# Ledger of designs, part 19: miniprotein binders against Rap guanine nucleotide exchange factor 1 (epac-1)

Target 1, 139 residues: Rap guanine nucleotide exchange factor 1 (epac-1), of Caenorhabditis elegans (p34578r516to654)
Amino acid sequence: CGYSVMAGKAEKILEYVLETRIDALGDDISELDVFVEDFILTHDAFMPDNTVCNFLKSYYFRTPYRATRDSITDSCTEEVRCKRRVVQFVYVWCSLLRVNFFLNPVTNSFVEELFCHVIDDRKRLGGMEDILTRIGSIR
Short names: E, the ipSAE of ESMFold2; O, the ipSAE of OpenDDE; V2, 0.75 times the mean of E and O plus 0.25 times the DockQ between their complexes.

## First folded at step 20 (miniprotein)

Design TJ3 (from TI3 with Q76L M80F V81L; at its last look DockQ between E and O 0.26; V2 from the best seeds 0.00; counts 0 for: pae E 7.2 > 1.5, other shape alone 3.772 > 2.5, SAP 78.418 > 70)
Fold by ESMFold2, look of step 20:
Structure TJ3 (fold): chain B 139 residues (1-139), chain A 103 residues (1-103)
Amino acid sequence: as target 1 above (139 residues)
Amino acid sequence: SSEDAAYLAEGWALVLKGDYETAIQHFTEAIRINPDYPRLYLRRGYAYAYMGDFEEALADFTRAVELDPEYALAYLWLGFLLSALGRDEKAEEAFETAKKLRS
């Protein structure tokens, strides 16, 4: 067996997009970063939709390990931040692909799964209300 | 101009449906009209790379970073392509450049 070098590098790009470019976006996507647009529209060349969705799911459930300074507050904040990044990325992805996003059974199924996870997490985590609103608006 | 924008849009639609050969023809016409727009080379390079035309893709990604030395995505694609060609030292240089630009 082997592991694709291109797939490993693609995951680094997706992680970069989530942590820097998506995190900087507000609600108004009219100022969408060209880097994010280019990534979303070209990822098929090196990262199938299912692979993207699997990475996004793993990132959504990240639970940061103990920090030495003020670990409880930092851990809870980072957990919600990871979830916000994933939902925002999916929102942008849907906004760019429009009907093609929902006609694709992989991405459509992922939105349904993600919606259920956000509902469950809202019951135990504060700060999820904006995330729930965003995923619900995708439809 | 509006003419190169039409070729760009048509070429991109062809990429999205997997018709890379026709997409390359449209991007090439857009480049003839506007040879200094780095995004045209990035998108034509995508099409070349997916078809396995790695020498052509390398030339296009190289041109994109020459036109815009701060184009982090073009450096990342250069790195992908150089790694696929077995040029690991140059691939790592491209990835490090992209990393510096993203921070």
Scores: ipSAE 0.016, ipTM 0.329, lowest interface PAE 7.2, mean pLDDT 76
Fold by OpenDDE base, look of step 20:
Structure TJ3 (fold): chain B 139 residues (1-139), chain A 103 residues (1-103)
Amino acid sequence: as target 1 above (139 residues)
Amino acid sequence: SSEDAAYLAEGWALVLKGDYETAIQHFTEAIRINPDYPRLYLRRGYAYAYMGDFEEALADFTRAVELDPEYALAYLWLGFLLSALGRDEKAEEAFETAKKLRS
């Protein structure tokens, strides 16, 4: 019971991080958001890597159809924004763990999977070029 | 800086391997050189927590927040960690501290 409650809270916080804190991060991540950093460093205790990756995947493919009466154009922009946030989060994750990120089969595999998704999405969505560049720099 | 990030990553690599004692030594040496860097205390604090030394962990977090109140948010993650480690009362204390310091 306690774990389930904690897991739910952790997911909400991760969503909060993606939506409110990741966009503020620039290309120079020398001064990382402490909240994002601490999540990445400590989540394994309460939210396993595979759970984080699954959440990120779900967020990456989040379609705006559920929540907003936004125009088609706005929906597309929001779709790309979600994808950008995920890739940026993974970029920060990799920057913090460095070689250990790739030594972990879960995160290593996730990057490859995400890379494939970004390639596919670039074919159909505008604004994916920078995202592709970023994910490519992680590999 | 890039060097700071690399050093932190090196220390945390030890934590990930379960070598908490060496990690603590690593961060302790860094703190000796740069005693006003809050992140070093947080990293060491987490290492202490993983090792089961919760008093030292809380001390490090307190010091980090004293150096920079922005790090009050870290108490949230400390609370999650403590809860995961079966220290529910201390976890609640950490959560309350985080809430109080952010208000």
Scores: ipSAE 0.435, ipTM 0.768, lowest interface PAE 1.3, mean pLDDT 87
ESMFold2 (binder alone), look of step 20: mean pLDDT 86; pTM 0.831

Design TJ4 (from TJ3 with L73E; at its last look DockQ between E and O 0.48; V2 from the best seeds 0.00; counts 0 for: pae E 6.2 > 1.5, SAP 71.248 > 70)
Fold by OpenDDE base, look of step 20:
Structure TJ4 (fold): chain B 139 residues (1-139), chain A 103 residues (1-103)
Amino acid sequence: as target 1 above (139 residues)
Amino acid sequence: SSEDAAYLAEGWALVLKGDYETAIQHFTEAIRINPDYPRLYLRRGYAYAYMGDFEEALADFTRAVELDPEYAEAYLWLGFLLSALGRDEKAEEAFETAKKLRS
């Protein structure tokens, strides 16, 4: 099987991390989830940084299906939740790689792009203040 | 253990520098000292994967789950490599096992 098959599986794992593991992380990541750590440190073997960033971007802008929500408020909350998960993931990523995160033009550029998106979204969505604070602390 | 954690950190420092061969040697030495630590095999397996040696990576992932049958992370990556090798049925089994363990 080719790289494409592996990439697909890696994306599923990343989705799993975002949806089930990231929310459990607190602000203090001194005791980081072992699986999250392993994924961040090893993903490059199967999923290049560009692909990870692109996936995170798509996840950031993911709009939940209305049919799965009880109210408009729930939909908005879910939208913000997705955005929070992405920013938190990037925060963990930066914390693990440290200077190497910013020496990589891919991840460095992605943080700047994500920061711009967070600023824009803060203007139109409630609950983005903590997200903005978090992304700002990375830069 | 704290010693194992140090080995992991040093090994990944080498990986971050792109020195995969030295990283593999480092993990191999760590495994010699502590052959029953599943995570060492997992990390060495990743280093092999970075080099494109998926067969060796598979061997290490397999060893990791043999040492710890409840190692959910290792089952995920095991399934991942099995899929890459065209072993779809076994890959699915690994994924299902991982799912059960994390639920």
Scores: ipSAE 0.222, ipTM 0.604, lowest interface PAE 1.9, mean pLDDT 86
Fold by ESMFold2, look of step 20:
Formats: structure tokens, C-alpha cells, sequence
Structure TJ4 (fold): chain B 139 residues (1-139), chain A 103 residues (1-103)
């Protein structure tokens, strides 16, 4: 159906946001990237919340392979970067929607699930401390 | 500047309410005041696309990239719409352009 085709293209936009825009985002929401704000406020018309959350979970667990050279240090650093991108996106999403984010059982449950994943990964991966602080501030 | 910004903000609020017809009217007024601001065309294109007015949305997204050829966000939406119209090769070109601009 046309909706499902449109939803697949929206995932390309979300991947772009995570890989290019989210790393430049600071703690000051008043200076939020306009594109990130536009996507968060409009995505539900063509990408349901559970589809966004499922994509974010898939992206969180990525272990990207670098084409030039694969080393355990570089791979672990890139793995943590994927996790940081997801947590930062969720932080912004929650910050924009505030109580409406938590009133939505899909997004509320996703934050709880993500928090548990960050705690588990912190036990095994270095560089997760800022990520844990960020997700903890949402709760 | 302030008058077109007011129409832009009001139009955006209407998009979020699902009142796309009125939103387009507000964006059109903002464009009459400031026809060289790519974000106005991007947001009017959103409203057209929500309504299924894909040719109007295509024209607006195209205008946004004409005004700012480095506007990666407009290329993403252009690719999104081109794919919905079945123009997959042009859609892929637009997505690759957006990636190149922000890689």
C-alpha cells in the first residue's frame, strides 16, 4: 500500500538525522536543529511511533564495519556512537513532547526498554557514561 | 521578516492540527512577503504532501533546492516524494545528494 512505501522512505530520513544532525546537537534545546524538530513534530503522519522505535532499537544495536580497516577499538567506538545517537534523539524527542511523550504508551515503554539496554551495555562497553547520564535525565 | 515569520509559525501550528488547507494559505502569504526563503517552500510542500497534492509538493520542494542547492533536508523530502510518484532513479539521486551534502 502507499502508506507502507512512504514509511520506508521516512526511515531514510530518520537514518540521515541520526548520522548527520544529531551529533551536532547540544544540550540547549532552544537552539535545536530545525530539521530534527520538523521530523519529530511531523513523523507520525507517515511513520508511526512504533515503527520509529523499532528502527531506533535496530540502529542502537548496530556494529558498523569500516571498509578501510577493522580494529576492535574502532569498531567499539563506532558501536558506542550508534548508541549515543539513539539516546540523544530520544532525549530531544522527549524534550519536545514532554508529558505527551510519556502519555503515549509506545514511546514511554521504549524509553524504559532503552534505559535497561544502556545499563547493560555500560557494564561491558567503555564510553557509555555520558549516554547513561542522558537517558537517566529523561526518566 | 517578522510578518512572514508570524505566518510561518501560524501555518506550522495548523499543520500540527491537521488543518492543511489553512496552513497552505498561511505559508502562501509568507511566501508573498519573502519569496526567497527556502524553508517556507519546504513547509508548504509538507502540507501539500499530507493532502496528497503531490505535484504541488514537488514544485515546492524543487523550489527549495533551487533557492538553496546545499539544503540537504529539501533533497531528502524531494527524494521521498519522487519515490512516492514512482520515479525511483531520481529519488535515489536526491537521497545521494542529501547524503553527500551532510556526510
Amino acid sequence: as target 1 above (139 residues)
Amino acid sequence: SSEDAAYLAEGWALVLKGDYETAIQHFTEAIRINPDYPRLYLRRGYAYAYMGDFEEALADFTRAVELDPEYAEAYLWLGFLLSALGRDEKAEEAFETAKKLRS
Scores: ipSAE 0.068, ipTM 0.434, lowest interface PAE 6.2, mean pLDDT 77
ESMFold2 (binder alone), look of step 20: mean pLDDT 86; pTM 0.833

Design TJ5 (from TI1 with A9K A13M K17R R76A R80L A84L R102E; at its last look DockQ between E and O 0.76; V2 from the best seeds 0.00; counts 0 for: pae E 7.8 > 1.5)
Fold by OpenDDE base, look of step 20:
Structure TJ5 (fold): chain B 139 residues (1-139), chain A 103 residues (1-103)
Amino acid sequence: as target 1 above (139 residues)
Amino acid sequence: SSEDAAYLKEGWMLVLRGDYETAIQHFTEAIRINPDYPRLYLRRGYAYAYMGDFEEALADFTRAVELDPEYARAYAWLGLALSLLGEDEEAEEAFETAKKLES
């Protein structure tokens, strides 16, 4: 299917967003990054919602190689960093679409699934407290 | 300029409504008035992408980075268009440029 092919090739742009744009975002979304906003509003052209969610899920569970690890602090591992980026992205996504985010069965289901994963990870990983708080605020 | 901002907003609303052809015409007119504004090309490129015309999108993204070589997000979308057209090596270069500019 043409959509699947496009989605596969378009994964790099979503990865770019997660790796270069999301970390700089704060809690105040009034000055949201224009690129992040553009991606969220235009991704249907090249990546359907379910594909975005699947990619985010895979990224959430990603274990980066040491060579790709940037700044690891005592309180945050690279593993937790990936998880934080996903949750932050979903937070922004929800903030932009608002009620339409939850009316969409794909994104609605994904938030619930992601919440479960965060709860599980909170039990085994340090530094997940803020992540849990963030995802809890969008449910 | 304030005029450019108004054109961007109006044109983008057309894109969101699925009226891609009218959006493209709108941005084209805006570009005629202000041909050196990179963001106009970026937004028109989005409209072309929605239509599945990635060749025209590529052209617009290319023009955007020519006008502003430090336009990081334009390089990212340039990379996407290149990738969708099968130009994987050039796409990677564009993505790397975008990342470099953001660092």
Scores: ipSAE 0.020, ipTM 0.384, lowest interface PAE 4.4, mean pLDDT 84
Fold by ESMFold2, look of step 20:
Structure TJ5 (fold): chain B 139 residues (1-139), chain A 103 residues (1-103)
Amino acid sequence: as target 1 above (139 residues)
Amino acid sequence: SSEDAAYLKEGWMLVLRGDYETAIQHFTEAIRINPDYPRLYLRRGYAYAYMGDFEEALADFTRAVELDPEYARAYAWLGLALSLLGEDEEAEEAFETAKKLES
């Protein structure tokens, strides 16, 4: 089984992380979720950095197409929730790798691109201010 | 327990350094000491998967969910192993179980 085949099949685990683990992390990563930390430190075996960034970009731009709007306690749209998850994942990723995250041109370029997307999305979407604060803290 | 956490951390550092064979031996010894702790099987399954030994990884992830049927993370890794072995329908079922357990 080749590296590209493993990377494609591993996207489901990254989706699992985004869907189930990221929302609970908050600002303080001292008590980081072990599963999230394990994935970030080992994903190179399953997904190269550019594949991770491409999936994160795709997830960031997910629309609530066909998604139910009947959430009883939904305080934000599913679109904004997807964006928050991506920015939080990148925040954790950067926090674990520190300067090495920015020395990598793939991940460094992705942060710059993501920041621009957050700025643009704030102009048209409510609920983006915490996301902007988070991506700004990475830069 | 704190002893189980020590086994997990030490073996995991071996995985991160790429010393998968040694990590597997470490987890296997820890399993002999505590055979009912599902996280040990989860971590040994990780090491097998990183080496490309997906059948062995599947066996360990299966054991982890047998020991703890509500262990959402084990179902997620079970799904990955099934997907890598071409069992796409079973893999999707495992991922859905993992998502349900997190809700």
Scores: ipSAE 0.026, ipTM 0.397, lowest interface PAE 7.8, mean pLDDT 76
ESMFold2 (binder alone), look of step 20: mean pLDDT 86; pTM 0.836

Design TJ6 (from TI1 with A9R E10K A13L R73A R76S R80V S83E A84I R102E; at its last look DockQ between E and O 0.42; V2 from the best seeds 0.00; counts 0 for: pae E 9.5 > 1.5, SAP 72.031 > 70)
Fold by OpenDDE base, look of step 20:
Structure TJ6 (fold): chain B 139 residues (1-139), chain A 103 residues (1-103)
Amino acid sequence: as target 1 above (139 residues)
Amino acid sequence: SSEDAAYLRKGWLLVLKGDYETAIQHFTEAIRINPDYPRLYLRRGYAYAYMGDFEEALADFTRAVELDPEYAAAYSWLGVALEILGEDEEAEEAFETAKKLES
């Protein structure tokens, strides 16, 4: 009901988080971005978990279109960057919800699915090693 | 203050429950008591945004940054509201400001 009306708008918010907020986060996430935290903790008000996961999946496989696209360095390719952002977002999500993240069948299932994709992509893309390590630490 | 924190938490719980109207009323009353607290506007703006009223959200986010020009979180949400409303250039400016403040 309400989610359908807000779906497009919510996607814009999530896209903004992925594109502008996630890269600035440190690996230890000692100081969490308030905006990211608010989104993760409150998205259910306008965007259900499965919709978030579906968007993240789409973003993970997104073909970059920005002018600042970097295809020269394997570890810094735009394609890999999108994948890294998704995995990092999920890592933050898991860090905030902790056990509740895994008790939720939607998010638990999504992590496993994402893990499989990361494994597959590591076979064909450079720069996926850190991403694999990160997603592995979530499981 | 502890009182401000309590207002923020109570209002935010209402947002989490999807009771946006009550949350807005709650924050409105809090703002009446403390009209110069930028975080209250941010939180009420959140409530508006989550219910899809980005025009009112924009107004609150704008007020928040007026009260505190270094409020990075408010600029971020300001950018979101502007972008959703089709103000792409202003949105980009707000996003850049937020990034600058957080660096």
Scores: ipSAE 0.034, ipTM 0.420, lowest interface PAE 3.3, mean pLDDT 85
Fold by ESMFold2, look of step 20:
Structure TJ6 (fold): chain B 139 residues (1-139), chain A 103 residues (1-103)
Amino acid sequence: as target 1 above (139 residues)
Amino acid sequence: SSEDAAYLRKGWLLVLKGDYETAIQHFTEAIRINPDYPRLYLRRGYAYAYMGDFEEALADFTRAVELDPEYAAAYSWLGVALEILGEDEEAEEAFETAKKLES
C-alpha cells in the first residue's frame, strides 16, 4: 500500500543524512548532530529498521564512477568513503540505542553481516583499517 | 514555567510509549501555557510524524522556524516533512538553511 511509496521518499532522507551530515561527526559523539539523533529516534514512524538496513547495505556497496583519468584510484577512495559513512551511521545508531539496538534481531543481524563485509573489503581495499576498528567496537 | 515543562516531558514519554494522540494533547496544553516556545512545536511535530500526519507535522515545524529563524533542527525537520509531502524545491531550501545555520 502507501508504505512502499513512503519508503522511497524516506530513503532520500537517509541518503541526505549519509551524504551531508555523517562525515562531520568524527569519533566523538558527545556533540552529536541534533538532526541525526532525532532522525534515528523517529525514523520508525516512516521507515522500518529493515528498510534502513537494506538501504545502508545498498549504499555500502555503492561504487561511484568518475570520468577522470585517475578513475581507479578515485573510485576506490569514493567506495571506501561510502563504506565509512555506513559504518559511522551504524556506530551512532548503536551508541544512541545501546542495549535496545542488540535486542532487535534485525539491527543485530545487520551488524554481524556488515562486519563480515568490512573484513572481506579490508583484504582488497586500502583505507579500511579505521572502518574495521569502528565496526569491531560495536560488536 | 514548570507546568509547561511537565507537559513537555510527559508528552515526550508518551511518544516513546507509542501513545501519540495523548502525547499531542499534552504538547498542545504546554503550547497553551507557553505559545512562543519553538521546541514545543518541534515535539508535537514529531508526534504527528509518528502517526503519519505529515501535513500537521509540517504546520508545527513551520511554526517552530517562524518562532526561531535560527533553529537549525527545526529547519532540518521542516525539510523532512516537505520532502515526504513531495515539495522538493521547498525541502531543499529548508535543508540548505539548516546547513548554513550549522556552519
Scores: ipSAE 0.006, ipTM 0.297, lowest interface PAE 9.5, mean pLDDT 76
ESMFold2 (binder alone), look of step 20: mean pLDDT 87; pTM 0.857

## First folded at step 21 (miniprotein)

Design TK1 (from TI3 with A5R A9Y A13K V81A; at its last look DockQ between E and O 0.77; V2 from the best seeds 0.00; counts 0 for: pae E 2.4 > 1.5, SAP 72.132 > 70)
Fold by ESMFold2, look of step 21:
Structure TK1 (fold): chain B 139 residues (1-139), chain A 103 residues (1-103)
Amino acid sequence: as target 1 above (139 residues)
Amino acid sequence: SSEDRAYLYEGWKLVLKGDYETAIQHFTEAIRINPDYPRLYLRRGYAYAYMGDFEEALADFTRAVELDPEYALAYQWLGMALSALGRDEKAEEAFETAKKLRS
């Protein structure tokens, strides 16, 4: 009922975080963006973890279309950027929750699944090495 | 400030343990000391919302946006609390404000 509409509205904030906030984050969460921190620590009142994970999976597999730039390099770069954003988000999420991230079977299962996707994508996409390193540091 | 972050950190530890009732009490005391810090209201409003207390959450999110009219996340959660209470017109206004602030 009311929560299904609420989950859809919260996905717009998650997309905003991925599109505008996550690229500026580094390896060290001690200087974390306040918006990202607050979203991660408050979202589960409005957006269940499985909804977040499903959206992240959908975003990870995006292949953004660019009709005016037909370069294969531009298309692959944007595809890899989507994957980098998801892995960085999960890295921050895990870093904030620590052991509680892994005790939750939904988020724990998602990280394992995501790791397998990164390994598979490395076989076909250039530019995946930093992403593989990052997801491996979670595991 | 670093003092303001310390209040948020202690409340966060309680939330992480799943003790939302104690977290609300902590944030309430922190608000008594620092009534003009919008993130305290965001976090207490979250804890109320998690427990299903949406009128209390609405009051806190309202205060958060009054204190920081530029914080898009507070408007987003305000809209969510309004929607949970069936106040759909006001919820849409809050969501549109959040959208404008993100652009």
Scores: ipSAE 0.443, ipTM 0.801, lowest interface PAE 2.4, mean pLDDT 84
Fold by OpenDDE base, look of step 21:
Structure TK1 (fold): chain B 139 residues (1-139), chain A 103 residues (1-103)
Amino acid sequence: as target 1 above (139 residues)
Amino acid sequence: SSEDRAYLYEGWKLVLKGDYETAIQHFTEAIRINPDYPRLYLRRGYAYAYMGDFEEALADFTRAVELDPEYALAYQWLGMALSALGRDEKAEEAFETAKKLRS
């Protein structure tokens, strides 16, 4: 129905935000991107929190589609980039909602789950140290 | 401006509390003061969307993009609102417009 269609479109918006807006954010989010902020604050009008979290999880584990056989190192870098984007997004999400982020069992549980994934990935992937530091600061 | 951001924040706090009507009033007053600030329309539109009033949301989203086409994301949300209203063809048009603007 209309809801399923809307969910798909909302996912595209989130993907757009992740791919085009999140990388521009520095460690200091005092100058937060308008689109990132708007999405985080308003997504539940069209996309429930659990759906957002599920998408972020999928994005976190996304494998580069354009990985050429000759660029194993590049593929790893892209993999880490996706993970960084997700963690950064969640960091911004937490910063905007503050206590409300943790009062929500969906987002609260997602952070814990994501933290576990980051820990696991740090064991096998290079460049995860900053990501681990960031996810740790959300708790 | 910092003042504009304050209005956005204060209004949105009401939305987060579920007080959509008061939030809408807040944004309406802010718009009266600063009618050329696209984000105010967006926030009010979102508040309407939370209430399920997609017609009003549509109007606000439209106004926002009219003020500043750089807000391509607004067309995305416009499309969402239109989809919710069952206006699929027009929704698709909005999505395509958003895609063109961000390309």
Scores: ipSAE 0.352, ipTM 0.697, lowest interface PAE 1.4, mean pLDDT 85
ESMFold2 (binder alone), look of step 21: mean pLDDT 88; pTM 0.870

Design TK2 (from TI3 with A5R A9R A13Q V81A; at its last fold request DockQ between E and O 0.35; V2 from the best seeds 0.00; counts 0 for: pae E 1.8 > 1.5, other shape alone 3.912 > 2.5)
Fold by OpenDDE base, look of step 21:
Structure TK2 (fold): chain B 139 residues (1-139), chain A 103 residues (1-103)
Amino acid sequence: as target 1 above (139 residues)
Amino acid sequence: SSEDRAYLREGWQLVLKGDYETAIQHFTEAIRINPDYPRLYLRRGYAYAYMGDFEEALADFTRAVELDPEYALAYQWLGMALSALGRDEKAEEAFETAKKLRS
């Protein structure tokens, strides 16, 4: 099995985690979801950090394209939701790896890049305040 | 339990440091004491996967799922391990099972 095939399947897992598990997490991650934790800790076995970050970036900028198009307002809400999921994921990632997160140039660079995107998006999107606070707490 | 979580964390710190062998021993000892805890198998299996030992990873992932099918993600990772071993058809079966459990 080629690397590309495994990467694609790993991305599906990550997407599943983002869409079904991340929203259930609160500010207190002391009781972290088992699946979220396992993915974050173990993904490197099948999906390199840079690939994860690239996927997260793509997900961050994802526009609503699901089966039904909602109103503009609803679309905006969904857009912000995707951004929130990514930031929350990275927050958990940082919390689990701690120093190792920042010692890794890939993840360290990604959080800075993501921070810049959040700042920019806060200027144009409503509901980004908590996301900005969260990403700021990672640094 | 909190104790279980602490033990898992300790073992995983070894993995993060790249000391896979010690981590595997750590989880193995825990499994001896608590053989019905699925997460121990998962963590050990992941450690094996980091080492590139997908056969052992496969065994552990399988055991974890057998203990608790609620771990749908375990089937997905099982599929990944199988794919790494070139067992594509069996990998697809694992992925299909995972999908069914998520639905």
Scores: ipSAE 0.499, ipTM 0.794, lowest interface PAE 1.1, mean pLDDT 87
Fold by ESMFold2, fold request of step 23:
Structure TK2 (fold): chain B 139 residues (1-139), chain A 103 residues (1-103)
Amino acid sequence: as target 1 above (139 residues)
Amino acid sequence: SSEDRAYLREGWQLVLKGDYETAIQHFTEAIRINPDYPRLYLRRGYAYAYMGDFEEALADFTRAVELDPEYALAYQWLGMALSALGRDEKAEEAFETAKKLRS
């Protein structure tokens, strides 16, 4: 019960990273945002990997819909943006952990699942090509 | 700088090997050399927390926020350590500070 409360508090930081920090990251991790790096390298003391992956999956499938026509257009671009943020986060996470990311069956299984979701979403959503390239480059 | 990152990366390599005790000793030596760098305290506090040593983690996260009062992540982990120690009111204060810094 204590770990459940703790994990819920840590999910707010993960949400913050996805909402505010991940979009500005480039390809070069040598200049990685200090907050993002520190979170990724310290979170597992407080937030199990399965909890992180479950939150990422929930965030990936967000559809921030609004009732107006302009909001619906924004919702479509926001849907793809949520997916881009999750894939970028996983890319950075894999880049920092290297082989240890794939030796962990939870995170390894999650990347396989995420790749399949990106493939499926490319069939119905425009703007998924860069996301597909990114998830495909994870090694 | 790149030198500051070297201290953090070396300790992180020890963490990846699962050698948290050696990582703590490494961060302790790095802190002796560079006592005003808050990220070293964040990383040592993390290693203590991972091992279940929450009083030690609390002390390090406290020092990290003293050195950098705008370090939202350090306030968040401070709150987590306080919560693990059953200090719920102080934990909520730290979480609220972290939330304000993220806004």
Scores: ipSAE 0.530, ipTM 0.830, lowest interface PAE 1.8, mean pLDDT 84
ESMFold2, look of step 21: ipSAE 0.420; ipTM 0.785
ESMFold2 (binder alone), look of step 21: mean pLDDT 88; pTM 0.871
ESMFold2, fold request of step 23: ipSAE 0.496, 0.476; ipTM 0.818, 0.808
ESMFold2 (binder alone), fold request of step 23: mean pLDDT 88, 88, 89; pTM 0.861, 0.875, 0.876
OpenDDE base, fold request of step 23: ipSAE 0.279, 0.314, 0.411; ipTM 0.678, 0.710, 0.755

